# VHH binders against c4kar8, part 195

Target 1, 263 residues: c4kar8
Amino acid sequence: MAELSTPSPASPAPLDGGRGDELEKFTLRGARQILQLLQDLITHRGLITAHTGGGHSFMTAVLKVDEERGRVVLDPSPDPQANRRALAAPRLTCVTQLDGIRIQFPLVGLGEGQDKGRPALFAPLPAEMLRLQRREFYRLQVPLAHELSCLLKAEDLARKPVEVSARVIDIGAGGVAVVVPTGAAEFVIGGTLPACRLALPDGEPIELDLEVRNLNRQTQRNGTEQLRVGLRFAALPRAADTRIQRYIFKTERALNAKARGGL
Key: E = the ipSAE of ESMFold2; O = the ipSAE of OpenDDE; V2 = 0.75 times the mean of E and O plus 0.25 times the DockQ between their complexes.

## First folded at step 13 (VHH)

Design aa4 (framework vhh_7n9e_1; at its last look DockQ between E and O 0.51; V2 from the best seeds 0.00; counts 0 for: unsure alone 61.5 < 65, grease 28.1 > 24.2)
Fold by OpenDDE, look of step 13:
Structure aa4 (fold): chain B 263 residues (1-263), chain A 126 residues (1-126)
Amino acid sequence: as target 1 above (263 residues)
Amino acid sequence: DVQLVESGGGLVQAGGSLRLSCAASGFTFSSYAMYWGRQAPGKGREWVSGITGSGGTIAYASSVKGRFTISRDNAKNTLYLQMNNLKPEDTALYYCAREWPSSYYDEYLAEYFQHWGQGTQVTVSS
């Protein structure tokens, strides 16, 4: 009776060890650090994109951190379907920004309930939070009061050239994120949008080529679906770069001044 | 449920050609950009090509540009990848996808994108 040696489950191929090591530098695992960061998100009323899988996400916020129970309280979606998806998901991936730094954290064990008589989502505190501090990831969140727009030259569903005025939601040295109405134009990751126009408050629009790097469909709190498009500056003239940088610095300074109670 | 089924892979000699197909179901195919990716042994997933829902805009990775052609038949809910002048470096498991992670950090969102097929193996011999 030859004991069929059950092949030892092949150790999952080490995730490319180099990439993991780099991310570890940006990963918070300390309970205090995690709590502090969550509290900071609450204080800043940071909007969080919660990804539920299957290409679905909804906007939420951390409402409360319950240290005693070791749980985070999230604002549920106004869309019951989104909440159902969230509850059914084995993991919720939360993405947000604080002070231009991308924050990402997983939530597992999501449940629904009530907090102070209001519907809420509950999850255990995240075991880790990713805080990306790299300059390359720095994006200025464009204040609503300082609306930037980008005129995108794209094609519609009928392959006709269209110009779409897109609101810039964040801007960095390397590109912009914009929101467009769903169906306004077609985009593909890796695609180039030539001769677009970024409108800055300090002068004439900047003409530039944009490369689509990210596409995310998002349902807003009002139930409206929007397409978030991450765009890279494909070729930015030095003068344009300077203007963009100036805008970012100026705006950041203004925001910081306001935050300090100066304006 | 979104389903993507790749086919058309196989063994081919360097300089040869293959045509991959991806049958899509469970969603309005024409409303979504579609992508080809590949994963070589011991490497991460690599973006190969993308095409808009209408097929009006196409993009290629620099490594395959001029050799590969992405196309789609929306009536058949099928995505294609014509691969010409194949090289040993093209050896990989080829995937079709409805979404693609755009950054290194989006790998953490891999669970979000879960709309990948099982892949079709392409092996290019020298």
Scores: ipSAE 0.774, ipTM 0.923, lowest interface PAE 0.5, mean pLDDT 86
Fold by ESMFold2, look of step 13:
Structure aa4 (fold): chain B 263 residues (1-263), chain A 126 residues (1-126)
Amino acid sequence: as target 1 above (263 residues)
Amino acid sequence: DVQLVESGGGLVQAGGSLRLSCAASGFTFSSYAMYWGRQAPGKGREWVSGITGSGGTIAYASSVKGRFTISRDNAKNTLYLQMNNLKPEDTALYYCAREWPSSYYDEYLAEYFQHWGQGTQVTVSS
């Protein structure tokens, strides 16, 4: 694996602290373990968020593992800019979930080519993969049929107040992740969004203050660009916390029952 | 290619002021939120302040709120940090960034900054 021409900088301090030493026990480095996990991702056809740096990411998938050549094959984006960012990045940080367990792995040396006559991205197999079984930080992937939304009170590009209905893509005890169209509003990490409204299926929307903790410009599988916003709940009243926990529990049980009933 | 170049650091007595600048090139500056961070001797990097692309929303770390002012001039592709009432604990290497990797329950690995400056040293004597 080729090192960058300039020595890699030290890891930046995260807004909420470093977590690198906590992750070592969840890190897989065995070749057979890595191949099996990649095959599991292919089998479950999981969508992968590939972070290209600079606050950008795009959605992809592992199409196959070429064990003979020691490489993975990824689906390119329909957006040529997303592909150019990926090819220019010194590494991709790939993030996905498998049965509620977070999977992360780096890819370096990404190149472009063809697979079965179609454009594809290629990289050497990752040297390590994170398989994070850490239940206290669980994030439920919200089913599309639930149509969960969060009304954000933000400002547009002209500094005018705007209300944005953002689709909730995941939810946990400490916050939500949402997607909004790029340009619908401006956000900054550390910024507070007061009096937002989280709509759960059973009851009135929950009014809460949110803090922006994560921002990624994410290119979707269809090539459109959206902004993924990670939002922390401010102090939650117990009633709101109870409703959120109940939603998560009921939805996970329903999803697990459906998965078991299909086997 | 993206470049960020900080300037304006130096040695200053406690209670003094400095103005940092960050010259940006290689991207559409007004489209990105921008950040100041700092790294004190023997410590990790600390988020200091952030500002939206238009400048409409600004956030500060509690330790600098009321003393530091972030601003930007999109016509000059320049980010600023006005630092007033400086204290010895503000001594650090200050850098600007186009991104701030963060951990939020589902984001356990810190993303390396790809787009930050080399930094400018601020030293505050007592």
Scores: ipSAE 0.554, ipTM 0.848, lowest interface PAE 1.6, mean pLDDT 83
ESMFold2 (binder alone), look of step 13: mean pLDDT 79; pTM 0.794

Design aa5 (framework vhh_7n9e_1; at its last look DockQ between E and O 0.54; V2 from the best seeds 0.00; counts 0 for: pae E 2.6 > 2, unsure alone 62.2 < 65, grease 26.2 > 24.2)
Fold by OpenDDE, look of step 13:
Structure aa5 (fold): chain B 263 residues (1-263), chain A 126 residues (1-126)
Amino acid sequence: as target 1 above (263 residues)
Amino acid sequence: DVQLVESGGGLVQAGGSLRLSCAASGFTFSSYAMYWGRQAPGKGREWVSGITGSGGSIAYASSVKGRFTISRDNAKNTLYLQMNNLKPEDTALYYCAREWPSSYYDEYTAEYFQHWGQGTQVTVSS
C-alpha cells in the first residue's frame, strides 16, 4: 500500500519579487503585533475605510478585538446594502491611517451578529497587516475646519466640460483624495484631468494636472452617496510642491499641537 | 449578477492586429467605466486601458499607447479593444473589468474584485 505522498500544496507563486519584497518589509504577520495594532486602532478610534469590492466602500471602525475567539468586531455600515456587500465579499480590504502611517489589512469570513446587543460585523483576526511607513504614502487628513478644495476639470455624463469643486479629504506629496457628488462628472482610472486647481490657504490656487488613480463609491451616514476620487499629481511644479509640503507640515504641526492640549 | 464575457483572442504574428470584445450584462453598462487588463504568464494583472461610461474619457497604459484603441457600444453593452502592431510582449490573457483597483491597492483589493471575465487569450508569435 504505497502511501501516496500528498503533494505539499505549492507555495503560492511569489508575487512579483521586487514589489513583493518591498511590501514584505512593511507587513506585520506576528499575532502580537497584529493585536497591538488593532488595539491601537481602537484606542485612537480610527476610522477605517472598508472596501467591499465593485468600487464600493463604507466607513467603519474596529470596536473590539476578541482574543479568545480570535476575531475582530467592526462597526456595521448604516447602509444595509453596504453590509450586504461586505458579507458577500470574499474579502474585505480595510484601509486606515494611524499617526500618519497607512494601515491596510484584509478581513475574510465576515459575519454579522450582535455585540452587547448592538449590530456588529465579525471577522477572524487578519493574518497580516500592512503598515506603510514610507513618506511617499503619507497622507494628511485634511481637517474639516481647514477645508481644502480642488477644482476638477472633467466631463459630465453628456461629455460636456464641467468644473467640479471637490473637497479634499487627504493630501500627500503625491496627490489628493477628493469627494465629489455622484454623477457630477465621469472619471476613469488612468485618466488625466488637466489644468485643475488646488486651493491652499496660503495663496492662489495651484494649477496642476491630475491623474485618476482610484474610484470608490461611499455611502455616508446620511444615506448620501459620494464618489471618492484618488488623484495623483501628474506634473507638479517645484514651487507648487513646496507649497503643498509646507501646508502639510504646517497643518500637521497644528494638529499635533492641538492634540497635546495646546491651542 | 454582473457578467463579462471576453472574446476575439487568438494567435497572431508580430505586427498583426486583433480586436477583442467584451459582452457585459447584469448592470447598467453605460453608467460604468470599463477597463481592459491583461495577465502574462507568471506576471500579475496589468492595467491596459480604461474608458468612461459615456466614452468621453479614455486612458491607456504607456506600453500600449498608440497601438491599442479602447471603445464601447453602449447600445450593445459591449466593450472593444482594437490591438494593432502587436508584439510578443503583448501575449497575455486579456480581461474585461468594470472596476479596477488603484495601483496602491492592487495587491490587496484586486483579489476580491469579482467583476472580471474569464479572459481571452492573445498570443503573439515572433
Scores: ipSAE 0.339, ipTM 0.758, lowest interface PAE 1.4, mean pLDDT 84
Fold by ESMFold2, look of step 13:
Structure aa5 (fold): chain B 263 residues (1-263), chain A 126 residues (1-126)
Amino acid sequence: as target 1 above (263 residues)
Amino acid sequence: DVQLVESGGGLVQAGGSLRLSCAASGFTFSSYAMYWGRQAPGKGREWVSGITGSGGSIAYASSVKGRFTISRDNAKNTLYLQMNNLKPEDTALYYCAREWPSSYYDEYTAEYFQHWGQGTQVTVSS
């Protein structure tokens, strides 16, 4: 079989900043480190976004590690089409967060089967895992109770202006990820959405310009499809940046306090 | 099943113009954002421009903004790139695409799930 590896440093990268060979510095390849990290994901019950390529993904979780067979066991999607895309993909790129650190790993050779009579997806243990321990890559997973939203000024399928209230699912120093119903508006990677409004719990909404950095047709755990839009802050006034950083800091402290209080 | 076929490339003098076409089949063309990318000799693939399915929103790389114009004709299932004021730096194999890689890791393996044409060569002489 052909070897699949990281391209040379000179290769251009995706729109979102293009630092693939820089990421090698954060790549874990030791078998014991990989097993421990997978076990930590299971222990913390981390939800995983599994990217099948072509702008599609689905939500999953690592259910267990079968060390004797050298496999990971994943939760299948209730949407059969999402599972078919996953099984057809040359590799599945799994992205999650552990204690505020982004974790990413490829799975190759995904298969379908049963685990104790329940449908499951199986793959060999990954040969590598990315652990992005760096503050600028951090994305706070927004608690559902906060109901953070971003009002997007976009266009519908008839090219007419539309305002879409999109739920913010994560937020970091450089941008947000939001979800919108499929078909509510059109987006293109590289496109700019001017004068959007980010609603934080404290204070007036922040007016900001956003750049579309990724688009993902995501099948939710209930089987419905939505559009997940990764948005970069194009130019952020200092006051707006301060308010965003304050929200992230306060929410991190509150989440960490709940975690310690549960110990 | 999905097929993208580029045409319209060629040899042109600096300052000249070319119009590229991309004929699409095997999918509902109007439902997809479409992209142009390019690959210069010995280099990786570079994002050039994108357009929404309806054509209502457009984006360009800074290196081509003001010189290149992306458009589409959904009745003919065809994507276009009008390239004006061409420079030697624009010399590349130009591809149309239905998707663009969404993450750092996927950029190296996206060929299996991404749909790209075979490309049309544009060469800009000094």
Scores: ipSAE 0.385, ipTM 0.779, lowest interface PAE 2.6, mean pLDDT 81
ESMFold2 (binder alone), look of step 13: mean pLDDT 79; pTM 0.799

Design aa6 (framework vhh_7n9e_1; at its last look DockQ between E and O 0.37; V2 from the best seeds 0.00; counts 0 for: unsure alone 63.5 < 65, grease 24.5 > 24.2)
Fold by OpenDDE, look of step 13:
Structure aa6 (fold): chain B 263 residues (1-263), chain A 126 residues (1-126)
Amino acid sequence: as target 1 above (263 residues)
Amino acid sequence: DVQLVESGGGLVQAGGSLRLSCAASGFTFSSYAMYWGRQAPGKGREWVSGITGSGGTTAYASSVKGRFTISRDNAKNTLYLQMNNLKPEDTALYYCAREWPSSYYDEYTAEYFQHWGQGTQVTVSS
C-alpha cells in the first residue's frame, strides 16, 4: 500500500514575482518585531485606517496587545455599520503611519467583545506587518494646526462643474490625500482633475493637475462620513515641486522639534 | 450581496469590435464609480477604464484610449465597455468592478476588494 504522499500544496506563487520580492524586504514576520511595532502604535496613539472592503473604512486604534491570548484589541467604529462590515470581512486591512513610515497589516478573524467593560474589536495578532520605508511612500501627515487645502475642480452628481475645497490630510512628493464631503463631487480612479489649486502657507496656491488614484468612504470617530481621495500630481512644475518639498521638510522639522519639547 | 456579472466576450478578429456588459446588483449602482479591468494569461489584473456614478467622467488606460468606450445605464444597473479596433494584446479575461485599489495599496490590499465579477473572456485573433 504505497502511501500516496499528498503533494504539499504549492504555496501560491506570488503573482508578480518581482514586486513581491521588493515588498518582502519591508515585511516584518517576526513575532517580537510585530509585537514591538504594535506596542509602538499604542504608545504613539497612532490612528489607523481600517479598510473593511467595498471602498469603506473607519478610523480605529490599537488599544491593547494581548500577548497571552495572542490577540490585538482595536477601538470599534462609532458606526455600527462599519463594525458589521469589519466583522463580515474576511480580512481587515489596517493602514497607519509611524514616524513617517507607512505601516500596513492585515487582521483576520475579527470578533467583537468587551475590554474592561468597553466595546472592542478583537483579532489574532497579524502574521505580518509591512513597513514601507521607501521615500516614495513617505507622506507627511498634515497637522490640524497647519491646514492645507486643495481646491478641486470636479463635477457634481448632476455633471455640473464644481469647485470643492478639500482638506489635505497628507502630502508627499507624488501627491496628496484629501477629504471631501460625501456627495460634494464625483470622482473616478484614473480620472484627471485639471487646474486644481493647492494652497501652501508660503505663498500663492499652486495650480496643478491631479489624477485620482484611490477613493475611500471613511467614517470618522465622530460618526461623520467623508470621502478620502488619493490624488497624484499629474504634472508638477519644478518650482511647485520645490515648494512642496520645502513645505514638507519645514513642517517635518517643526513637528520633530515639537515632539522633542523644543516648541 | 454585491453581484457583478460580465457578458459579451468572445472570439473576434483583430480590428474587430465587441461590447461587454456588466449587470450589477446588491447596491445602489448610480452611487458608485465602476471599472473595467482585464487579466491576460500570466499577467496581473490591469485597470482598463473607469466611469463615475453619474457617467459624467470617464477614464482610460493609455493602452485602450481612443479604442474603448466605457458607459453605463443606471436605469438598468448595467456597465458597458465598447471595444473597437481590438488587438491581439487585448486578449484577456475582462472584469467588472465597483472598487479598484490604488497603486498605493494595490500590492497589499488588492486581495481585500472582492467585488469583481467572474469575468468574460475576450480573445482577439491575429
Scores: ipSAE 0.735, ipTM 0.890, lowest interface PAE 0.6, mean pLDDT 85
Fold by ESMFold2, look of step 13:
Structure aa6 (fold): chain B 263 residues (1-263), chain A 126 residues (1-126)
Amino acid sequence: as target 1 above (263 residues)
Amino acid sequence: DVQLVESGGGLVQAGGSLRLSCAASGFTFSSYAMYWGRQAPGKGREWVSGITGSGGTTAYASSVKGRFTISRDNAKNTLYLQMNNLKPEDTALYYCAREWPSSYYDEYTAEYFQHWGQGTQVTVSS
């Protein structure tokens, strides 16, 4: 049978259902709260990672909210394959942040159409939005100009030690997310990477142990695959914690100053 | 096309051992990290163990460290879980999976697994 997995009782786990009721108090279900949060995303020009399933995602944005029709309007991808995956997906899991606070919401019933003669994606307003307003959930999106990197000490497919310089894409009190080319090293959720080195712009690199918490495979436009690896700090020393918090604070202030001057 | 079939469960006395198997097909097995999870009656899914594609790195939940051993045979496309010194608390339906969404609040948590089979029941009597 060519499609044995189709009759399988395998089911997708809901994103929020797997995390227990701790998330419930951060979940917005009121229509006015949802509209306000979506409007805030529009006002701040928030970039959204839209997950289409199967480990694929694309970048989008909420262009507007049509209250009368009860719909959100999303920016389509320039990649037609990404748009096709989004339209075929049973739901789209949108992840973004607003002022460093993680925002997450599902969209179902995604359709393609036109808005003012331009291609756009449409969906009914989400029935819920997650706003994880808690210090341990905060993640700074690292500016590319900072070129933050983390030297990972891992193993390759032949089980040989390898060092991989991974670009840091976000950083928070509890960890980092990095990107690496697929095949550069092997990772497993729950695995520990000892004696890694986090390079901040000022000072010596920080030596720390990392634990893999998330893996997401992404295919770049040029066909090259990369992994997004979510890494937790293990037993972070107080001095290292202070340096990380100071970097986050200074970078936030610099980014916020540019945003105010750009208005 | 991806298929994961668990087997090897059963009824065992506390302190006993079982070896679970997961037969994989429809993908290049050696290219993927693999996981075991379990679900006890009335509880959510619990991450138990993981192993890299080559088998070079393993990871375990604290509740099973030292008692369970994950392994794989890439020539047979099979994942294993050796469970020793079983306790009544280990009673659950055990699943293998190719992906695992984080139980922590990370920004890129995957929305669903590709496949969870029917699982294999492990029952530990006292």
Scores: ipSAE 0.501, ipTM 0.824, lowest interface PAE 1.7, mean pLDDT 81
ESMFold2 (binder alone), look of step 13: mean pLDDT 80; pTM 0.805

Design aa7 (framework vhh_7n9e_1; at its last look DockQ between E and O 0.26; V2 from the best seeds 0.00; counts 0 for: pae E 3.2 > 2, unsure alone 64.9 < 65)
Fold by ESMFold2, look of step 13:
Structure aa7 (fold): chain B 263 residues (1-263), chain A 126 residues (1-126)
Amino acid sequence: as target 1 above (263 residues)
Amino acid sequence: DVQLVESGGGLVQAGGSLRLSCAASGFTFSSYAMYWGRQAPGKGREWVSGITGSGGSTAYASSVKGRFTISRDNAKNTLYLQMNNLKPEDTALYYCAREWPDSYYDEYTAEYFQHWGQGTQVTVSS
């Protein structure tokens, strides 16, 4: 039913104000390019967020490409319900980063089976992959060691004010993504969270207003649920903007130097 | 299987009121924020309003703030949009949704697996 209603890959959906061709120049459709990019994801052991619809996702990875059978092999979730949701979905939208560049690709026809005696998910090779090389879409994956957090002023399930310390998982010029335990607070896309505090490693926390732009329920590898919240910065004072950009630049430089140094 | 069915649209004179309903099934309604959107011919899709799962917080597009009120009845699995002081510019197909894409974040799943109703037409005559 959902499979029959899946939009054609060429059909637009609301992403950038109605222009369906905006991402075409970042879309890889060549078989050689796709295989190489998938192999790069395998080599870097990149964690992938696999979206199953309804704001649900699970964490996975590409374990291998079976070129002989024309398939990709994915790591299944330890949560059986996440796997059943993935298998029922008309398509699986995989999102990750490679060297700070956002990678997205659809998988259709997902099936279950075994690979070398271990449970695995299988799908035909994707017909396209998005490799988004635009600075305004760049999101630095925050190193765990930095322990970035953002104090959110929100409401709990009983509609009472609550302050939630949320871990920052990525940061860009225009916003952050954070994670909170499911049920710690309620959010709605379009809602504003005033007077939040973003804690950077150097200096005092930045006080800023945030707008909720994205909500995604995520099942962790250990089976627990969390809520990924995409937050846009409201108009920032120049000093705050400068501190955020400096953090991103310094961290990116440090990560690139480490990657260039190898093991 | 998520299903959203809108009703309550129709033809109304400028300055009038309508109340839209969205019947939801196939998921735990109270656990999800819900949204209203609209699309007029020749225009892109427009986010109109959103409400948290409990109903404790709401958000509105600036073009409708003060005129439209979103609400929900979790016992009836129903989302509502009260539209007052309607203008010809409000003429559109109105639909409810469980998710809303944003080009700055991971919206690819929302684009291809969006849970939208089929919509109810609202026409506001001058």
Scores: ipSAE 0.340, ipTM 0.767, lowest interface PAE 3.2, mean pLDDT 81
Fold by OpenDDE, look of step 13:
Parts: structure tokens; C-alpha cells; sequence
Structure aa7 (fold): chain B 263 residues (1-263), chain A 126 residues (1-126)
């Protein structure tokens, strides 16, 4: 029973607009590239999780790319209700992986029809496809025992400057995810938080500018609401980058050692 | 249920202006940042602008910065987008959203959420 490693549903980074320079690097916009990637998905019979919203998804596959008509053909769900949801959805978020690389793309304008006498779903070709290489988006989950904090400089609900000490839940070369109490500060995706301070165990906090990339309200099991904030390093000095990388490597090693029963 | 209804779109000449509105209901409007996105024909959805719940902070895509202004009236549960110096490349279906990207995954509930309106068409003629 091959444990289908459900791709960790990393919150899909906004595909369009305001994606920091980093996401752009992973976004395919070229028609040829998109076609090739879709063809690769076909060739590899890549299973796609199609998200229709509202917590609903179904498994599908790209069956065909119709270049002449500029559309993709998808395998419909065996569940008629799933297909109805898909057709009603303003957007289908397709998530898959190829060669360990997460691929995400939106489909809009979904329709139903027949392909070679078989029921099929049709959509215009995606305008963009996100290809996330694991290496570039690797985020270390910060162990609770190794608490990192980030002092965020933001504004409160009264538009007053406030400093919020946020727990770092994951860290990568490109940024951090933090949790803050709901209402502690206001954030907007695309906004910049200047002169924040990331506290690493190995020395003085790193001062850096952060760009808000993701906001997610989470209700904990205890009923407490928290805001998860994904933050990109907007300007990271080389020395800081080195420190962060060192921390990540050190921590990973420690975690791996522990997992192997060594610590 | 979250409802977002966009209005104010239309046909405008290049260099012209439009003001879009988004009426929000079904949630505490002031507690959420709000966003404008757009989708041009044959293109994906594009982030245009965002504003915090209080309206204290705003963000803009580079393509619209200096031309577009996002604002909100929390008393009216309405989001606005003032669009000045419109260009043909601004032609798109404009929609408001409570979340960006327009869908997000809640890791606790294992659910995807998406909240955006039907959009309002903006067409800029040369």
C-alpha cells in the first residue's frame, strides 16, 4: 500500500500578481512551456487533485491538450456531484506533482462535454502554471523546542504602530511563516513590514524587511483564533542569509539525528 | 454566506477613469483585508490591490501603482477601486476578494476556502 504522500497542501501561493520575485521564478507563463508541462502530465499519467472550493476536491487527470482549440481535457469525477461543483466553481485549482515537483495551476471556464464519446471536462489552457521545486521552497518546520520569534512592526486596528512578537512556525531561505493573535495587528497581502527583527538562537536578531505573502485565519482546537502570516524576506543582507541558512541546516541535522534515535 | 458584488465597470477610453465598488455581506467586513483582482481575457487572475481591514495600509501591483487607489467604507461594507489613467491593458473582469490568493487552505479544517464576487467588466478602448 504505497502511502500516497498527500502533497502537503501548502497554501497555494497567489499565482497571480504580487508574487514576489521568487514566485515569478517558478511561474510558467509561456504558452510553449505550459503546453509542454501539460503534455508531461499526460505522459506521466499524473493524478491531479482538483479543488473546487469549499473544502471539496476530486481526483482528475489531464487527458488531452487541444492546442487548436486552446483547451485542456480533464477526466471527470465518477461523482456527479463533484463534477457539478467543478462546473459551478469560478475557478478550479489543480494541484499535482511531477518528479517531486509540486505543480499548481488554475483552470477557469470549465465546461462539460464529450471527448471521443466519453464524458469529459474542458477548460481553456491555463495562463500560468506554478512549478515549485522542493529545494527552493523548502521550509523547515520550527520545532517547538527551538522557538524562533519574529518581531513584526505593523499597525494595529487603530492604525497605530505596534510591535508584535510572532512565533515562527516555519522558515526557509525565502521567508518565514508566523502566527499572531488575531487582532494584534493588521496585515495585507502585498504589504511591507519594515525593520522587523528575526530572532535566531545564534546571536542578535536580524533586522529585515518583510513582505506579507499569505494570510490564513486559523481556529485552533481550543477555539482560539490565530492568524498565520506568510512573510517573504524583502531585503535580506548576505550575512543574514548565511545565518538563516546555517540555522536551517543545523536544525535539520538535529531533527534528523533525533529521528534516527541519536538524540 | 459570504457575498461580494462588484459594480462600476464599463467602457472607457484610454486615459479615462472608473470607480469600482464591491458590496460585501455575510461577514464582519472591517475585520478582513480586502483585495481587488482582475482577469483579462485568456489570462489568469491577477492581483491588483489590497487594503487592511481598517484601511490603514494598502498595497498595489506594480502595474497599477500610482494609477489605482483602493479604499473602503466599513460603515457601508463597501470596497472601492478608483482607477485613473486607464490603459487598454487594464481591460479585464475585475473582482473583489476577501482572501488572496482567491482560495486558501485551512490546515486545521483541511478545507479550501474561496470568496470572490462575480466581477465587473472593465473595457478600456484605445
Amino acid sequence: as target 1 above (263 residues)
Amino acid sequence: DVQLVESGGGLVQAGGSLRLSCAASGFTFSSYAMYWGRQAPGKGREWVSGITGSGGSTAYASSVKGRFTISRDNAKNTLYLQMNNLKPEDTALYYCAREWPDSYYDEYTAEYFQHWGQGTQVTVSS
Scores: ipSAE 0.572, ipTM 0.845, lowest interface PAE 0.8, mean pLDDT 85
ESMFold2 (binder alone), look of step 13: mean pLDDT 80; pTM 0.811

